# Ledger of designs, part 66: miniprotein binders against q9h3h3

Target 1, 235 residues: q9h3h3
Amino acid sequence: EDGFTAEHLAAEAMAADMDPWLVFDARTTPATELDAWLAKYPPSQVTRYGDPGSPNSEPVGWIAVYGQGYSPNSGDVQGLQAAWEALQTSGRPITPGTLRQLAITHHVLSGKWLMHLAPGFKLDHAWAGIARAVVEGQLQVAKVSPRAKEGGRQVICVYTDDFTDRLGVLEADSAIRAAGIKCLLTYKPDVYTYLGIYRANRWHLCPTLYESRFQLGGSARGSRVLDRANNVELT

## First folded at step 5 (miniprotein)

Design y50
Fold by ESMFold2-Fast, scan of step 5:
Structure y50 (fold): chain B 235 residues (1-235), chain A 84 residues (1-84)
Amino acid sequence: as target 1 above (235 residues)
Amino acid sequence: SPERIRRIIELLLRWAEILLKDAEELFKEGDPEKAKYLLEFVLRLLEMAIELAEKLGNEELLKRAEELIERAEELLRKLEELLK
């Protein structure tokens, strides 16, 4: 965990959300402009805190592409957090099922497929593929982290509207694979992010709901998807 | 890195100051319940900033966070008195 607490990870995430974003918005920008935008802002070169030698001199929190039909709905995050506090004090078991129930009750349904890649050509190529899939309508919205000064892997996040809609989650996986992505993918519901469920959480919960592995030569969809909480193959 | 942590603290303090000003205006406009709701979020941002500033050992940022939390706690006392 690098010795940081869940609160430090939340602070870093909030800082990224609050800093300016570089956005290609397909709702208002012609798709023909995407390739030039991608060439101008390759994620391996965009720096988190700005640098004269990079495409940006000012801080950038995220590089994002919004699809033509993108309509954000974060749900009742405040009600979710209040209910979470009540659940913890109730002594009831904290399980994936109880978190799912909390999320449904408060309409905090969005989630995301995550891929972690080292800075370089493979990251830039993967992001370009994802961005094109978003603009073409195969995915709804995606973002990628800029390069940190200390190095380390960057993350591409591909969002879906409803983590309880298994078909929608699997369709997003298929679209990611169709874009040429072959690395490991993990799916995290935003409710886990809001409640601070990370790798080393005190409830010993798996921090991701689904896992997708590229299947060489066997699957019609190019991947196998596992429900990590229930240990059940979905594909 | 210390530089990265410093920037995170500065962002937390900037956001807290903006929201604290909004909470003060809401209190003045006669919406104490909404002011308190916003103020509770401000206090959480400041708590995070203080923890990070202490770990970083940056006395300037710690002092700025402490000044904002004193201002926030003053508003909280007024709101609690009004909402009794």
Scores: ipSAE 0.000, ipTM 0.240, lowest interface PAE 11.8, mean pLDDT 82

Design y51
Fold by ESMFold2-Fast, scan of step 5:
Structure y51 (fold): chain B 235 residues (1-235), chain A 103 residues (1-103)
Amino acid sequence: as target 1 above (235 residues)
Amino acid sequence: GSERLREKVEMLIEWAKILVEDAVELAKKGDVEKAIELLEFAARLFRMAAELAEKAGDPELAIEALKLAAEVLRKIAELLEKQGKPEEAKKALEEAAEILEKE
């Protein structure tokens, strides 16, 4: 069961990455066009495999917004995967520390804040807020999943360039909260995604490094952030 | 390079086969809607595998993947027919036929 679930999630991720994306690229498109683009492609209406009644007739893997300063750096993913295979063959323990070490060695440093929302107004409103923050320069890049045929929650991913840079991760959280987002956020490094480490992984590793919970009551920041790996409150 | 594409093709085919097996088990348990969803995903993965196999310069592997996609679409049609959705079943069969014609 755990093996099947992990492989199913890996297959879904690969298929979404390979299918066409709907992209608003602020590096080449005027910011004034964003509101029209958001109205044309609300994530609650864009279908994963296309539908004549939706904004898309063909499959869409992701809906993304690239900031003006966005410069992708995926690192040496091929070297990471080779090292991962060697690690598994070596019999050495597979731990969060070992994965962090592999990520640093191969410069696979990006990570993302994740929020899961049901299709509807709240999802579309949250995505619009995130997209505007990206175009305005408070966030660097974000994407949201299209609506699956079966329904279920959709995910918004807000990327940071270095999961080991705690301040950068916290700054992204603050920008998300400033955009009006109040739901639970979890942070996952992309190294876990590339290596197929999901919730039901065979090594029983927690794929989440940080959690952010919205906090009311006169806090100087809109959230409490927990370091899940060390079980320590950061804010 | 083409060697990396071949590895991805092999992974996609293997994952798609696992999805087909899971779909068969779901159908046996009476969850036909979920089974059809997994089979549709498997068909998409087989088509992706075919596209990558062509890019890798392996047309025989591409044809094999397309045949697997068509087989899955026929299974979808069978399940749709059992659900009393003959028009949707017909569309799945037409899609399968189109894939085989274009191979």
Scores: ipSAE 0.007, ipTM 0.398, lowest interface PAE 9.0, mean pLDDT 83
Fold by OpenDDE base, second read of step 6:
Structure y51 (fold): chain B 235 residues (1-235), chain A 103 residues (1-103)
Amino acid sequence: as target 1 above (235 residues)
Amino acid sequence: GSERLREKVEMLIEWAKILVEDAVELAKKGDVEKAIELLEFAARLFRMAAELAEKAGDPELAIEALKLAAEVLRKIAELLEKQGKPEEAKKALEEAAEILEKE
């Protein structure tokens, strides 16, 4: 994916974060209502700008599901950004380790598994599986992008609380695989988003920490997870 | 609620500034087409930031975001002129003027 497309996707994701969200909150809504909500707002039909004939009349940034254990904690994003600017100005080498340390220091630890799917039944089915896993407490929170006018791929994001917790990241991968997802998954910390490290980075930093590939007949996890920073298999 | 909106607005503004910097670097490298695309995106982010700043009850931040949007549109116009697209450049300047009249 050309660095340009990744920046566009990041900035579009930020713009989408500002528009209204269609949310199913399992903390306030009975789990029995999930199927009706999924039927009402299939992500392949929900449009970014509320096109005529779509389930939404108003712009929608994201469709999201919040689990019972979901607690939004963004950490100190402003302090993180200030520290990042200071580091850039210092001319010190910036490594994945530097970013990890910044994230820990400012409590900006969230990360997400990403999957890109074409609009249609396969996307809606994948999203329904993820939404159920969130409501059942196997995952904490997930969101999916609405349909764009150009019919491009939609992204499902499945969050974890701490990208430095390898076990938690791997558990989320396992839950996604258990939900029947077989596509390629990439894991990105939110700190990389907040610092604009989607770029053809002046630092050549890969914003993807982990890659998960589905494996037929493999271990109980049904996937192979690669640490991209160390080029080591974790599974 | 309003404080969280303000934080989001500030993040959008910073991201849009970052896109502008990249666009300027791309333009210097001769990739004017990609530079324009990034700038168009930055202008949209600044406009969104302005709308959200108004909703957050921060008119000063809204005005800042609108000024940044207008500046980006002027840069787009300059690049469009270099591409031999003077009519599109004029439209970008007209849009910049309209944004500033809403102040």
Scores: ipSAE 0.182, ipTM 0.636, lowest interface PAE 2.1, mean pLDDT 86

Design y52
Fold by ESMFold2-Fast, scan of step 5:
Structure y52 (fold): chain B 235 residues (1-235), chain A 103 residues (1-103)
Amino acid sequence: as target 1 above (235 residues)
Amino acid sequence: GSERLRRLVEFLIEWAKILVEDAVELAKKGDVEKAIRLLEFAARLFRMAAELAEKAGDPELAIEALKLAAEVLRKIAELLEKQGKPEEAKKALEEAAEILEKE
């Protein structure tokens, strides 16, 4: 049962993907409607499986905002999974380099900045700031989890197109900070999620590439970004 | 790959079976609303398992999972009828029938 925890997390992710999403799509909806939509669907109140006392009576997997220039590209996930199976049966060492190469070969390049916040006003305020940055074109796409019945923190995911593009990853961090976000951020490539590689994995790989901490009074930028794998400060 | 999908399908089926057992116990104790919620989640997990089994190239496992989903929806209908919600029960039965027709 080496992968039980990874399988459990994968099952929860698939359930969320299969359930309906609440989407504000700036490609087809005027930006002037965003504030009303945010007021109708605050993530601290939207329930994962529906509740008569919440904004939704039916299940909601994710609450998302798509920017005007958003162009979905998940790459060849099926090819990635087949290559991953072949890699595992080959006996070759599984390293960050081999995973990076699989991701590039199959164009599974997206990644995301993650922030975890407790349900409440601060979560809703953070999400509103992120959503406005997406609609204004400073970020490309973002989503936030609904409130789970078992409780716990909710997650805001802010996506970038290419985890290998360090400059793009740093620009997204800057935009998040400009939106007023002060909490800890961590960056994870989607390839690690698709392959079931989480914090405690049997390959001893670190799926978190970057960490961002808020910095008051900085002259260069609003945050300090650390490359977790190499323990090198990038800003 | 197919092996990982198959393991995930098995995980979803076993998880759903546990939820059904928990729901039956809750219904016996009179907590019918919680029982229905657990059964609804179990039905969703069985449907997810069926979709993943089909993607893994195992249509027989997919049909088995769909039959389990339909059975759970019928149990939901029975509990809804007991609560005096015949129209919701009818919808659950219609959903179960649609699943079985698709096989």
Scores: ipSAE 0.000, ipTM 0.175, lowest interface PAE 14.3, mean pLDDT 81

Design y53
Fold by OpenDDE base, second read of step 6:
Structure y53 (fold): chain B 235 residues (1-235), chain A 86 residues (1-86)
Amino acid sequence: as target 1 above (235 residues)
Amino acid sequence: STERLIKKVEMLVKWIRILVEDAIELAKEGAPLEKIEELIEFAERLLEMAEELAKKAGVPPEVIEKIRELVEEALERVREAIERAK
C-alpha cells in the first residue's frame, strides 16, 4: 500500500523472520499460562524495534503460538530456489501450476491464511482467539506481526502444512471463523514467499490462491472460500 | 543446523542484490532520494544480519569480508547514481 516494492516487503519479512520471536509453545508451556502471556504481550503494544514503554525492550520479528502438533518442516528450500533460477533462465512460461509442481518436488508445501487488522482491541482480541485455537489443537501454528512505528496494519498468519490439501486449507478457515474472525482472509503458499513472488511481480502471478469471506447465516463453516486461480467457489 | 544458517545467508545475499538493483533502477528513474536511502539502509541491515549468521555457521572470515566488500561496492554504485541524478 505504501509504494514499497514487492522486494522491499520480502526483505522486511525476512528481517522479521531473523529477529527474535516472542513465542508461546504449547508443547512446553501449560495452556493455563496462555492468558497471562497474551496479557503481557498484546500484539498492538509489542513494537517491532522495542520502543520505550513497549512490553519488549528488544526488536521482535514476530509473536507466535505453537500448538501441540506443531512440527517445523521447511522442505528443500535450497533445491527449490535452484530449480526456480534454472526455470527463469530457461525462458519457459511460469504459471501457478509450475510453482505448485516446484513446491511438491521440493516438499515446500506450507501455506498460511492471512488477515490484516489495524492496531488495537480488535487485533488483540482476534489474536487471542487464534492463540486459543492453536493451544486447543484446532490450529497448528500462528504468528502476528508486531506494531510498526507508522502504526500500519498488523498481519496474523495462520499456517497449514500443505497448501495442496484443499480440505486442510478449508478446515483452517473454519477454525479461524469459529475463533470469531470475520474479516477477509487470503491464503498464500510459503513457496511464493521463498521465491519472492509478491503483488505486482513480473510474471503477473497472483500470490494468493484462496480468498475467504465471512458469511452470516451461511453453511457450518461461516465463510465462502474462492479459488482465485480458477475463480471457483469451494465452499 | 549449520546448513540451515548457510541457506539463510544465501537468501539474505540474494535479497541484498535485488534491493541494490532496485535502488539503482529507482535512481535512474529519478525516484525520491528518501526512498532510495531507505533501500540502502535496509540492505546494510540485511548485510549485518547475514554476517552474523555466517559467523554462526562457521563461514571463514575472509569469505564474509569478501561478501561485505561486494555489497559495499554495490551500495557505493547506488550512491554514485544518486549523485549523478541530482
Scores: ipSAE 0.248, ipTM 0.708, lowest interface PAE 1.2, mean pLDDT 87
Fold by ESMFold2-Fast, scan of step 5:
Structure y53 (fold): chain B 235 residues (1-235), chain A 86 residues (1-86)
Amino acid sequence: as target 1 above (235 residues)
Amino acid sequence: STERLIKKVEMLVKWIRILVEDAIELAKEGAPLEKIEELIEFAERLLEMAEELAKKAGVPPEVIEKIRELVEEALERVREAIERAK
């Protein structure tokens, strides 16, 4: 059933990416308008498929904030997918190293810190903090899922340009913590998402590279970051 | 580009097939109707997205209609499996 769940998760993610997004774009919109936009579209109230009683009557896939310096570069996703199909046919072992090589070769380097929160004031408060950090230039871009009809947990994704740049990944973690976020964070490269590789995959790959836990008074950074693959503390 | 849009349509059709096949198996096993309906809803949403992307890619209306027909036939198999389980 794990494989069944992974395939449905991939289908849900694809549907969300293809539906319309609500975007605050700091490249074209004054920063002074952010607070009003956040009040209009709190993620706990925006519904996935629209509802006359919510801020949206039409489907919304994601709610996003783009930083002033944000320059999208998804790399060669088409080439990545073609190479992935070729790799599966080749008989070569599929390992973290081979996926990393495919990602580098096709310049599909972005990744994201993920946090999962129940709908409510805590989610809305966390998103507002992240959004302000993006608009103020401490983070590059972020998005949050709308409320599912089942009322399950929602996810906030905070992106970095290059998952192979450990320092950049750690700087993003520090900025998230500085924004007041105290929940568990996990880091996943987008290459795993583009290829539909989730927790329960047939290749037994762990798509989570880093884990960040808030540490009160024990760390100058306010967090403890673990390299999941090597089981090594980085902070 | 047109090629990129067609690749996205192909991927959406692949995921639609997976969702439909899973819905059929769940129906045969007597799974809760709510779970089966959720899979059907996702498949219908992905079909709408595939149709819009195919239109943008300049795919002929006849071909787009053929894709819809194939998906609707598959959804009818889900409905038949549900009825058989009753």
Scores: ipSAE 0.012, ipTM 0.397, lowest interface PAE 8.3, mean pLDDT 82

Design y54
Fold by ESMFold2-Fast, scan of step 5:
Structure y54 (fold): chain B 235 residues (1-235), chain A 86 residues (1-86)
Amino acid sequence: as target 1 above (235 residues)
Amino acid sequence: STERLIKLVEFLVKWIRILVEDAIELAKEGAPLEKIERLIEFAERLLEMAEELAKKAGVPPEVIEKIRELVEEALERVREAIERAK
């Protein structure tokens, strides 16, 4: 397939952030309106750049659901960018530990569980389950990508407020599993996204911190979570 | 803030340049036309966003016009590379 560089993936992500979002905001909209909103905007049909035959005629960057208690705190992203440029020119090693320290210093702590699904019924069903969990208060905020022109896989992102808080990260995983999600999940801190750490990055860093796999019957959590950096199971 | 918008415009212009460089290289290597056209379309979308943000940031019209001309010239170089590879 396309061999996009980390820079291309960062540019695409930034473009999506700048285009309009379709948002269900539970802070200002009654929960009873959610089912109609989900029916109007199924992610398998919403197109990235608009099409008269889709629910949207104009570009849509993300489809998002904000929970009642959602309070965004992106931290000092501009300070993070400046420090990152200084680090790259300093000749100092770029490691997961160095990135973690930059994130803590600049209060860029949010992160997300990612799941990638092909466009279709299973994607729309998974998104509906996640959206309901957000509106009901089991998760804080989530978003899903619209359908790309080329028809590739779409991504659902489920956010937590602090990637250094392992209990909070694991609690979100449990809520995702309770919503009926059985696919592979990976966890990525937003600092990696802001700095362009994607697959095949220049520094050869693993682009995610945790991996969650569905487990039948044996676990109360419904999953096994692996710390990818240390190769140790957390559950 | 205005400063944030200007930095965002600079970032978008930088990444448009990188997309163009990659598209030219792909064209020279004989990559499928649909891959190259996708990069061109993405670059055009980023240009549209950069222009809108620059206007909001109060960037002079002359500067916005210069940015557009440079990007469109770069995209034409991609299309020329495609034609030469035929």
Scores: ipSAE 0.000, ipTM 0.253, lowest interface PAE 10.9, mean pLDDT 79

Design y55
Fold by ESMFold2-Fast, scan of step 5:
Structure y55 (fold): chain B 235 residues (1-235), chain A 85 residues (1-85)
Amino acid sequence: as target 1 above (235 residues)
Amino acid sequence: SPERIRKLIEFLLKWAEILLKDAEELFKEGVDPEKAKRLLEFVLRLLEMAIELAEKLGNEELLKRAEELIERAEELLRKLEELLK
């Protein structure tokens, strides 16, 4: 059943958040230790539930790197959830605009660029590039999922402070591209995550606000960024 | 919402029971014990989450249901570890 599947995805997300994280925190750890940490915990080898043959014997929910200037601010998530329940009960139209206003009102502004890569050296190389960009101050914070049991893609999440700040979102995209990343990127505000809005939701909301595709050719290399909500190219 | 958390716990328990039955069938048929063990590891993680949420919610009914499924899963895990020695 559809409801059953949605609850399973929510449960897996909660499990990852509650399980221990492997964190390189540049606020308290010298940057010179990053390369050794990356070598110790390559995401293609770190297993979700632990394995004697992997770098971890115990469960790992996420592998994360915090930048020197990182200051977490999740906003008023409880107020957001209460307002969401009230909105659903009211029978008013549920649109991207109403979700945006709820997020702004409750200061739930963070969002993330997502990239999905198969386990292997390309994933580990991409993560290393992102981690170095975070430690060097070009990005604020990032995390990568550990390896699931078999065959599944892993996700790298690169966070920005404010999904309504288009310039900041585009600057993060540029930093990701400068780190050598060439795969498809999609951007999702955390408000959708907190409200449990994923693909194929009942309100037909697209949880992806932006897409970034690597652009090859000429001296002006970069990415093409599309605003999915308004169907407008930003770059 | 306590009701929303209760619903989540119920789905965790339901999903754990489905996967536990799959693992039990694999064991009884003598088929792919490594897969059965991986399913059980996931089942145990789902049940540990359900217990933590049920404890925070203060719901003894859900806590008891999770404990029953854990006992059942641990029984199968003991049998599988014996086979995989």
Scores: ipSAE 0.000, ipTM 0.177, lowest interface PAE 12.1, mean pLDDT 81
Fold by OpenDDE base, second read of step 6:
Structure y55 (fold): chain B 235 residues (1-235), chain A 85 residues (1-85)
Amino acid sequence: as target 1 above (235 residues)
Amino acid sequence: SPERIRKLIEFLLKWAEILLKDAEELFKEGVDPEKAKRLLEFVLRLLEMAIELAEKLGNEELLKRAEELIERAEELLRKLEELLK
């Protein structure tokens, strides 16, 4: 995918964050209602702009599930951005380590496993598995993009609280795999999004820190996780 | 929240400005006009989003900034399109 395509997708994601979300909040809604909610709002049928005949009449940015332990904390994104500007002006080298330190300093530590799936039964089934894992407390929060007009791939995002906690990142991968997901997963810190660091950026920074590939007959985790920054297998 | 929207607009405008400068430099260098064009198309999309949000927020200052950047981006796009004929 062209670097510009990644930027376009990021812009669309930011726009989607501003539109209404369809949310199942396990903190306030009984888990027994999840199946009915999933049936009412299958992500393959929910449309981005509320197309006629869709389950939603109004625009939907995301479909999300919040777990019992979910606590939204975005950190100091403004301070992060200001520090990033100052860093660029300084002419100092910018490395993944630099971004990590900025993220830590400003407490912008969230990250997400990403999976891209074509609209349809497989997507809805994958989402149902993830949603259940969130409600059961194996994952904290997840969201899925609604169906676009062009019928492109939809993305499921599974969040972790700290991209610097490798164990937490790996545990989320394991939970995703346990939910029956077999596709390629990529892990991206939110700090990269907030700083506009996409594929083919001028700093040659890879916004993907980890990749997970499903492995048949592998270890208990059922996946191979690669640290892309160091080109090291973690599993 | 209105504050969240404002922050998003400011972010969009800032990135639009940065990328616009990059596109201007690419154009000046004459090395990859197609890349410059694609970059400008993205800039314009960012600015369109900024305008929409600024209108929703009712922030005239941010709207004006977006409009100024659009004018600059469109001018560069016209020049690029002329070059790519």
Scores: ipSAE 0.026, ipTM 0.431, lowest interface PAE 3.6, mean pLDDT 85

Design y56
Fold by ESMFold2-Fast, scan of step 5:
Structure y56 (fold): chain B 235 residues (1-235), chain A 84 residues (1-84)
Amino acid sequence: as target 1 above (235 residues)
Amino acid sequence: SPERIRKLIEMLLKWAEILLKDAEELFKEGDLEKAIELGEFSIRLAKMAIELAQKAGSEELMKKALEAAERAVEMAKKLYEETK
């Protein structure tokens, strides 16, 4: 079951990335069009493989909003994968530090705050808040998964350029909280995604690097952020 | 990597076949509810394999995925007819 779940999830992630995306691109579309687009494509109603009666009849991999300054840079993913194979065969320990070093060497620095929500009004409301923050320039890029046929939680991903830049990661967290989001957030560097680091991986690594919990009257950001790799509170 | 994509498609197809076989056994045993669930899951895995194979440009894997989807659809039809 473990092998089935891990490889199946990796294949699903690749298929979603390859399938068409529904994109609101603030680089080419006026901000005034956002509310109509959000009403047309609520993530709780957009289906992964298309369905008559849903907003889409064709498959949708992701629903995304690109900010005005969005400039994608995935780094050298092929060099990263080659180095990963070499690392695994070398017998060298596989740790958060080793993976961080690989990511820096190959310029695969982006990462994302993740929130998992059940399909429904709260998901759609949370996504609308995030999308507005992106279009208004407080966040760079975000995407949300479409609804699977069998249900289950959907994920909102809010990206930052550099997972090693703690200030940038914290600024994104603050913007998410300012958008009214109160659920648990976890931060995953894209290097972990490319290398297949998920829950219950064979290297016993925590699959996320940072964790954010909402706090009433807490920090100025409205949350506590923990560095899970080093087990230290960031502020 | 191309090899990783091929391996993932092959694993999806392998699991789709296993689920389809399990659906057939459950059908023979009279457990229609579980048979339908596994048959539908087999269809979803085969469809995912088709999408990945098309994006990867592998005609051989796409053909195998289409064949798996056809078998799963036929099983689903059989289950639906039995429930009537």
Scores: ipSAE 0.000, ipTM 0.201, lowest interface PAE 14.2, mean pLDDT 79

